# VH-VL binders against q9vpl3: the designs that were tried, part 462

Target 1, 224 residues: q9vpl3
Amino acid sequence: RGKINIQRPKAPHYERARVVAVTQPKYPELPKAKSCFKTRAERTQQQQENPYNEIIAREVRNWLDHSRLVAFFHLSSITADDIFRVRVQLHKQNLHLKSYGSKIIEQAVKNTRYEAIVPLFHSNHCIVFSPDPEKTAALLRIVRRVPQMVLLGGIVEETMLSRNQLVAYAQMPGLHAVQAQLVQTLSQAPGHLIQQLQAHQNSFVQVLDVHAKNQMNEETPKST
Short names: E, the ipSAE of ESMFold2; O, the ipSAE of OpenDDE; V2, 0.75 times the mean of E and O plus 0.25 times the DockQ between their complexes.

## First folded at step 17 (VH-VL)

Design C175 (framework fv_imvotamab_arm2; at its last look DockQ between E and O 0.51; V2 from the best seeds 0.73)
Fold by OpenDDE, look of step 17:
Structure C175 (fold): chain C 224 residues (1-224), chain A 120 residues (1-120), chain B 112 residues (1-112)
Amino acid sequence: as target 1 above (224 residues)
Amino acid sequence: EVQLVQSGAEVKKPGESLKISCKGSGYSFTHYWIGWVRQMPGKGLEWMGIIYPADSYTRYSPSFQGQVTISADKSITTAYLQWSSLKASDTAMYYCARIDYGETFGFDYWGQGTLVTVSS
Amino acid sequence: DIVMTQTPLSSPVTLGQPASISCRSSQSLKHSYGNTYLSWLQQRPGQPPRLLIYKISNRFSGVPDRFSGSGAGTDFTLKISRVEAEDVGVYYCMQATTFPYTFGGGTKVEIK
């Protein structure tokens, strides 16, 4: 019985070959797993400029341009109800809480002075707008009660501020208070100056008087 | 309080021009969009178009494109809807409504409506 | 255009009983940014529409807690836990995910 060549098995009988050919499980070519990784390019191309982005970007730009206070927040696991509560509180202070998509923000601020804010919008975020920079303290007071809202930074009077700078700004006395203090200080300055000027004159006069008295005492002849 | 107050009811003949108004108050008029919605008698709501009062940017529903003109005067915080030539089919209630894309992404406040009747 | 289909057309409800309104969209209302811009409006007889729910489940200011919205994708539901007399009117769903904005045909809620 000839050694079964395991490396070159004899072709099966025609009938068996036919059966084997028909019974070979045609494994459906696994759909080439379209690599779930749509290349960044494909994701970018399919981003057909949603007409919404342009429209909403207009709104965002308008808010930015007309707000003297803008604050950026990260939202961490905040509920809709919590957001609503905060919104109501902010609204009472003429603070406007808004939420926009990151792409919308990016489009809105592209080639503008606000372009630097884009990195702040990589996660769930919200923006608070106000026409009044004096409301910064009120804003921070309200948000302090909401741990889910994390202050990232802001814009005050067209100046971009870090979180710490914004907090410091809120602690500053109002412009009017500072102005009043300045006026008070300035109003006191002339008085001090006059006093100092007069002090020198008075001292001089005193020295002269002492000198005069000494001269008079020297001129009094000892009447022997 | 946010309010939108619309002009009064109109009775017109076919072929006449009409301009109805929507005045906003209690909020910054230039920061929010105004939309117009038609409601035919006994029918549902139809979106007509929107305007951004800050720059008067407008977008229309395809069904209303060229049929109406939406405009706004930010100085008096008023939006307008106008027809150059009215048709009997224009008989409807017209609502203006504010849109806030930063919060609701929809119509949050509505005017009281303006009834337009076009009859021969 | 996205077609919004509401069911039922009419919903007779006994006072104090719950009501449920369904809204189906012809396409997914999920926006590329992850939000679904579906709103529910209430129109009482002789009054303008009023916003009840926005973004599927958020109650608008002044809306009672008996109103709730739910859903995802193409199927959405407005529920009234306990219908009151003041709830009589027509309810509309609205999509704002794609232009043009479109409304459902409306559901009339009536008291039996």
Scores: ipSAE 0.863, ipTM 0.935, lowest interface PAE 0.5, mean pLDDT 88
Fold by ESMFold2, look of step 17:
Structure C175 (fold): chain C 224 residues (1-224), chain A 120 residues (1-120), chain B 112 residues (1-112)
Amino acid sequence: as target 1 above (224 residues)
Amino acid sequence: EVQLVQSGAEVKKPGESLKISCKGSGYSFTHYWIGWVRQMPGKGLEWMGIIYPADSYTRYSPSFQGQVTISADKSITTAYLQWSSLKASDTAMYYCARIDYGETFGFDYWGQGTLVTVSS
Amino acid sequence: DIVMTQTPLSSPVTLGQPASISCRSSQSLKHSYGNTYLSWLQQRPGQPPRLLIYKISNRFSGVPDRFSGSGAGTDFTLKISRVEAEDVGVYYCMQATTFPYTFGGGTKVEIK
């Protein structure tokens, strides 16, 4: 908040000078010796909040920087037992399911090449990290049986891939085929890929939310 | 299998220095935090601080700030807890534990503990 | 600092019967990002602590389904549906919502 937000509004022109002088509260005013600097209370408040955010954002950044495969999912309502079973299946494939707050992810990627992923975290979500990009097919096979997890896109070898591109990548055989696909992808304008993800995110989320709610109603009776 | 293996029990005199260790294995050591927890004889648990081995960022409990040093050597997947001058009141069991803020948001795997005895 | 208060201090329980442990925090454990970071630990005699429950109600890997957690805000409960001999030990609640991380004083579960 700026200094203007705490300024006292001025009285109407007719009586502002006289009314203000007579009716002004007799509270002590803070000294203006450091008007261009933050107060001690403001510094303390900012300091108390920042270390916690920095701790978690540090972890998020490290996972992003050291994962050759990152996949982003929209997460619908899911039971603790179901998500646990998915996590165990993923872990057997060296796939690490994580969830972080959207504000923390924004802080972790601010002023980085990853900043384009921030819009993906406006809804309930989860992220799968792995050092093994060849495990993309296993990832998609496992989550295919989990309609509550809907693929939004991913990062492979530091290259942003749309949902469709990640699915196509997962179907490629061998390590050399993966490297050839990434070279072809890098020949494209990177801005087109990122813009395509951003343009489809809102429509994609809205369609998925309607679909997930319809599946939730059909899977269990609606209760009062 | 995730394991945290701590160094053996220590018997020391007041004023001596000590460095105990916690070696992680079976997981990506630099991707997870390590925390230290004290348990005085017959008492409950006290959080001492945490470290992120990837960059050695640390955060201490106010009760232990300046009393101990937490460090890590990621090349040998080991975290450390160190005293420059032990006191008799430092007699306790010390545990290291792993923290995953992306799942459990707390101490998921624990070391076996290191008993430190400080007596004249 | 958030004070965590556990009751009872000691809980003798007949084998096969349920046990319930309460934990109350001095302030809400709901994080500004919406989650509540309350965990339950078990310390068997002569052993290190181990994680049972995280984020109020999620069982950690390898924890039997007889353990369950519930609660909100400042009041939390660990339940053991059928106490077994291996459940003897001290149980701690812990909060990770705010630094410094703090633990409850412990509840000793024993077979009577």
Scores: ipSAE 0.754, ipTM 0.888, lowest interface PAE 1.1, mean pLDDT 80
ESMFold2 (binder alone), look of step 17: mean pLDDT 93; pTM 0.949

Design C176 (framework fv_imvotamab_arm2; at its last look DockQ between E and O 0.37; V2 from the best seeds 0.71)
Fold by ESMFold2, look of step 17:
Structure C176 (fold): chain C 224 residues (1-224), chain A 120 residues (1-120), chain B 112 residues (1-112)
Amino acid sequence: as target 1 above (224 residues)
Amino acid sequence: EVQLVQSGAEVKKPGESLKISCKGSGYSFTHYWIGWVRQMPGKGLEWMGIIYPSDSYTRYSPSFQGQVTISADKSITTAYLQWSSLKASDTAMYYCARIDYGETFGFDYWGQGTLVTVSS
Amino acid sequence: DIVMTQTPLSSPVTLGQPASISCRSSQSLKHSYGKTYLSWLQQRPGQPPRLLIYKISNRFSGVPDRFSGSGAGTDFTLKISRVEAEDVGVYYCMQATTFPYTFGGGTKVEIK
């Protein structure tokens, strides 16, 4: 040897190795131990694709982190003209139709609460991102006319929702409609607001109580 | 309507610094990559590098690494290409273009170009 | 670096007749997920490039249906079914499968 070796521990006076992105196979890379299980061509392809996949995963992560609505679809055979027309309709509603490879999705959600979405991408798919969770109804309305897009589920406000939960969410009033209704109630009186909130809470509690009571089936004479 | 509007033509001398701009509008600037492409007079297109404005992550073509600096200011939806010391060989048209890896996987929208002329 | 070779360098075409532009890459453009990131750009005289075709065969927004793309592996073709006067310009293929991104040398389409 006649030249300073860059080691994994950080030594004084050695420049830190700079990671070079997708063109890494053309740049110097620290030698690895011999590999008997992969061909040279397979190793070179992995080196080129792994850093490139990280760049694309950065985009996916940014969409996930800044989208209050994410919807996952299975995508069956569809013409380029039909998918383009759907994308235009969605875009007018601030709904962004994207497609990424499964390994890229896996890398983007690694060590996050979103890891559960990875199995959804074993087949042809697409994802719709939006900052506007109130656009869920518009999304489902547009896609209902597109049988090639089959809803699998989604994420709303960082909460995973099944297909049925997302459909139920879409039927609720939008945040703006809820905000307008709340403002109207507050303008009337504090007692009126409390009564209205208690009525909504009691309705939901009553549904839960009826379900629980039916499951128990007369375990006690005292009515609850 | 997606638009990329670049700064005006520049005439410079060798050794001078220069920073040209690319302002994006009509889309969510921080969700898409911006790339820079050089076209020397009478020649084809050369990729220079890309930036993700959300976090300023940057990747350069080997031919341009160390030769230019790519940056972005997301608060004004603007990307930049910068030279610390221009050479006569930097005379070219410079384009910015948007990249969408979730649809086109390539340069979908282009700026009008900035002509940079470097001569004594 | 993947070298992109275009033929012909110049393509004089009679109005209303088809045109065909070839692009060859020095290695396969197929990514590990089976996708091929080959694009076609058009640069009209005095104008910036614009995207025509992405992922081999998908037309971009606002591109007339007379433009079509095909190919696989290392061989790709852009076809214009009926050349119109507005189609004059230089056409580039581009690969985004690996860094650095590389362009073909261009094909000039003219009306003869």
Scores: ipSAE 0.793, ipTM 0.903, lowest interface PAE 0.8, mean pLDDT 80
Fold by OpenDDE, look of step 17:
Structure C176 (fold): chain C 224 residues (1-224), chain A 120 residues (1-120), chain B 112 residues (1-112)
Amino acid sequence: as target 1 above (224 residues)
Amino acid sequence: EVQLVQSGAEVKKPGESLKISCKGSGYSFTHYWIGWVRQMPGKGLEWMGIIYPSDSYTRYSPSFQGQVTISADKSITTAYLQWSSLKASDTAMYYCARIDYGETFGFDYWGQGTLVTVSS
Amino acid sequence: DIVMTQTPLSSPVTLGQPASISCRSSQSLKHSYGKTYLSWLQQRPGQPPRLLIYKISNRFSGVPDRFSGSGAGTDFTLKISRVEAEDVGVYYCMQATTFPYTFGGGTKVEIK
């Protein structure tokens, strides 16, 4: 009985070979696992511009265009209740806390002066809008009590400010106070100038008087 | 306080035109959307459409497209819903409501409603 | 259109007892951005609708803590921990994930 060569099995009889060929389960070629890795491009293309995003982007743009103060915050593990509390406090100061998706923000600011803010929205974020830049101090005071809200930066009077710049801005005396100081300084300037001008004149007069007195003393003949 | 005040009840005949109003107060009217919702007698709520008062951008429900016109006058902080030709089937309560996509993503404040009765 | 189905149609409740309302959507209400825009509205007799809950579980301003919302995907629930007389009315779920916005058929809460 010839050693069954397990490495080269003898071809089965023609009939058996036929049966085996027919009975071989044609395993459906596993659909080539379309590599679930839809290329970034395919993921981006299938993002059918959700008409919804365009609508919301309109709102975002309107807030940006009509706000003189805009502040961007990262939200770190904040609860809904905490957000609500903060929102109420902000609202009392005419500060409007809003949350939008990153894609919506991107769409809203595309090809605008605000495009630079897009990188700030990679995680859970919120935006505070205000028509009044003087409310910056109030905003920061409120947010300081909320450690879950991290200030990233902002826009004040159409100028983009870093976190540190925004904090510094909030510490500055109000424009009116600065203006008042300027006016006071300017109002004092003429008085100083006049004093300085008069000081020179007075000094000159004094020198002349001394000269005149000296001349008079020289002309007084020593009556021997 | 945010308030939406709607115009009074209307009684009309079929074929007549109608324009009802919704006046917003207590907030920046141009920054929030206004939506209209129909409620037929004894029935549920139906979304009709929305308008953004800042630029008067409108979007309608397919069911109401071409049937009504939504408009707004930002100068007087008022939104409108109008029919060119009323039908008996238009008999319903109509509500205006504010939409805030930055917070609730829904109707947060509602008007008191305007009852429209269309009868022969 | 997304169909919103509420159950039960009517919910008779004894004062002080809890109530639960279910809302099912015909498709997932999860937006591409990961948020679910489901709201609950209360309409008292003869009054306009009032927002109770937004984004599944957030209570709107002035809403008592006895109201709570939960759910995910296609199944959502509004719970009233202790029903009060003022809670009588019709409750609606609303989806704002896709246009057109659609409402549930409503659930009438009544006192036994």
Scores: ipSAE 0.859, ipTM 0.933, lowest interface PAE 0.5, mean pLDDT 88
ESMFold2 (binder alone), look of step 17: mean pLDDT 93; pTM 0.947

Design C177 (framework fv_imvotamab_arm2; at its last fold request DockQ between E and O 0.32; V2 from the best seeds 0.71)
Fold by OpenDDE, fold request of step 18:
Structure C177 (fold): chain C 224 residues (1-224), chain A 120 residues (1-120), chain B 112 residues (1-112)
Amino acid sequence: as target 1 above (224 residues)
Amino acid sequence: EVQLVQSGAEVKKPGESLKISCKGSGYTFTHYWIGWVRQMPGKGLEWMGIIYPHDSYTRYSPSFQGQVTISADKSITTAYLQWSSLKASDTAMYYCARIDYGETFGFDYWGQGTLVTVSS
Amino acid sequence: DIVMTQTPLSSPVTLGQPASISCRSSQSLVHSYGNTYLSWLQQRPGQPPRLLIYKISSRFSGVPDRFSGSGAGTDFTLKISRVEAEDVGVYYCMQATQFPYTFGGGTKVEIK
């Protein structure tokens, strides 16, 4: 029973060695554990990042407050060139594609009505802003051609909408069309009510007329 | 099209006050930052400060803090750079530029520049 | 302050040949969110600066394809694949990762 030399294991068969060599997970060199001691520079950078984030957060808040359409997107493996192309298309429609850090967004929306959007920004994301809610359909049309942009949800007229709700909104007739329909419906309502109320009366009168005619026919004595 | 148009060249004496302007057009002026950059003759670019026209929030470079005042009038989409007392060393080209932190994170559009000459 | 160092100071180039400009920062320009806010500006003679590249490698609107940016951390490069006559000027790198914003000293591109 050959003593398995644990100190000098026999080299695996050439084929096995090749497979092992190819299947060895190339662990990205863990960034050398930068010594737990954040360099003074890193600390300074972190400290400076706070004021910096606050400044940018101001911008984010301003865009949120003055946009009637806000759409949130996840970005999946999109190239800079692709983003640029999309941005150009959006810009032609007065749609503004912006990208901010998650922490900046968090800071911007903290203790505001927008705080609920924070969970949407855990990954690569972008935001589209517009002053015109009627551009929702145009936005979705453009983004449909960009599979790397996944709609997460949005805000329309200060109302938070899910992805599905935003899609539904885009398919709805314009506000004016809806208003016109509403006015038409409201204008017809009294007429329909009157018609329904009179329907019973008219039916009753018809029944009475038939009864009266039948009575008249019975009273005509057969002149023998 | 996004445009920044600056006021014309200025020739001043030391000790005089000066206010130069930068008018933005072709975009929503209140939503983008305006920065000022100095370029001394034959030298490189120096960041002076920024302003957010929406609320007139300002931040200065330490080198320019207290030396200049940056302001904005959003009603006329104009940013300003002013000196209370000019020095000969203030002779330079001054540029205003737009900053978009949501896209470029830098100066994306520039004014044509205002040449300020301070001589006795 | 982050010091931006550009090399070379001057780059004489033959028309149609490539050019390369290096920019080194004294500190990492990687922001806490993973983005690097390095930009390249072009200043033609007698003109204001123009944005060429932002976030290391993204071309700004209207910038020709011959311009490309690369780099990471503290080392960045602007490349011009084929220099044209209109490319003559001074090129600056700029960092916007932290205040104060700082520019490189500039690289003058000239035609031989």
Scores: ipSAE 0.874, ipTM 0.943, lowest interface PAE 0.5, mean pLDDT 88
Fold by ESMFold2, fold request of step 18:
Structure C177 (fold): chain C 224 residues (1-224), chain A 120 residues (1-120), chain B 112 residues (1-112)
Amino acid sequence: as target 1 above (224 residues)
Amino acid sequence: EVQLVQSGAEVKKPGESLKISCKGSGYTFTHYWIGWVRQMPGKGLEWMGIIYPHDSYTRYSPSFQGQVTISADKSITTAYLQWSSLKASDTAMYYCARIDYGETFGFDYWGQGTLVTVSS
Amino acid sequence: DIVMTQTPLSSPVTLGQPASISCRSSQSLVHSYGNTYLSWLQQRPGQPPRLLIYKISSRFSGVPDRFSGSGAGTDFTLKISRVEAEDVGVYYCMQATQFPYTFGGGTKVEIK
């Protein structure tokens, strides 16, 4: 494991800070400044990367806007052959396996009800998109044979669901019945989502469900 | 299954206009980027620009900004590269290629190329 | 612009023997969240390029496991563990870490 650079678990924790050493005959007296300043290289990198990430975020926004099913996974170490096999199986079901950097995701969901998902992407992850919410059962069937992919939750019909809520959704009959049961389920179990996210190393996403519901309520116009 | 099929070779004179095409199939055309790459005779590859067919957002290499126009018609899953006034130095092979930022973050599938010859 | 420099320019190799191609970038290709968007392409004679390796070391669909990529920062390598006749062609590295996207000058692999 770890031979292929697809997605390494806890990759951010293994990154080493680069040491920039500048030798001078005499160090000037260090100013007693109020804060640490970024190096010139660090400032330049941020200035270049922010506009670049915003451009690429168009792809993520498009997937989100045209996917009635979105599922988020934590990704443990997995071989390139195994992830490829999973991608092929998912694709046959119109399920599209993707991964994006957290900054790109942040730009894509900025000022939307989905801002609460950003912390999920600070660790090794993948996302499955589909226009077909009825494919949720097929998704879960395929993924249960892949222990390296751990379901964190999802979005169905623009509504945030916990892992258990998504599993329950997959078992429901009929589209209209599912929509009614989904609304009722979300009203009953806001705290369950936080508990499941904690178990998958996203403990600081404790208000995910509440934030999504509050933002959706504030953005929905009244009927005339 | 993913295919990019380009229009046929073109022989043109300096000053003429030209629009070449790249038709995508086997995938959701609007969800992936199309880039254009030039290969001059006996030379390497040069990135010209990209388009996102969903919203027609384009980005050009500085070397090609103002030299060409990249466009797409998502109703027929086709991207275009066009010149308003060709120069002899535009003689090259032109490739379209697909970009998937969610997997490869690079050019994953390529068209067969369109040879453009511009001579007086 | 990030300049991509490939060596060698030409790599004649005996069938069944390994080949190694180097690519060096003028700047670090590491993006702010740790990913490096370095790809390797193969262009067989008279053919369009095709993707071999992406993100330094990930093999693309349908690429034989004799192809492998490695490297970090500014120094990257494509290896062919056992060269076959169909591996003849020109190999390019490419970066997509920032605009404009840039390619190496190419390395021609030939059978000797």
Scores: ipSAE 0.813, ipTM 0.906, lowest interface PAE 0.6, mean pLDDT 80
ESMFold2, look of step 17: ipSAE 0.793; ipTM 0.903
ESMFold2 (binder alone), look of step 17: mean pLDDT 93; pTM 0.950
OpenDDE, look of step 17: ipSAE 0.873; ipTM 0.942
ESMFold2, fold request of step 18: ipSAE 0.812, 0.798; ipTM 0.903, 0.902
ESMFold2 (binder alone), fold request of step 18: mean pLDDT 93, 93, 93; pTM 0.948, 0.948, 0.949
OpenDDE, fold request of step 18: ipSAE 0.869, 0.873; ipTM 0.941, 0.944

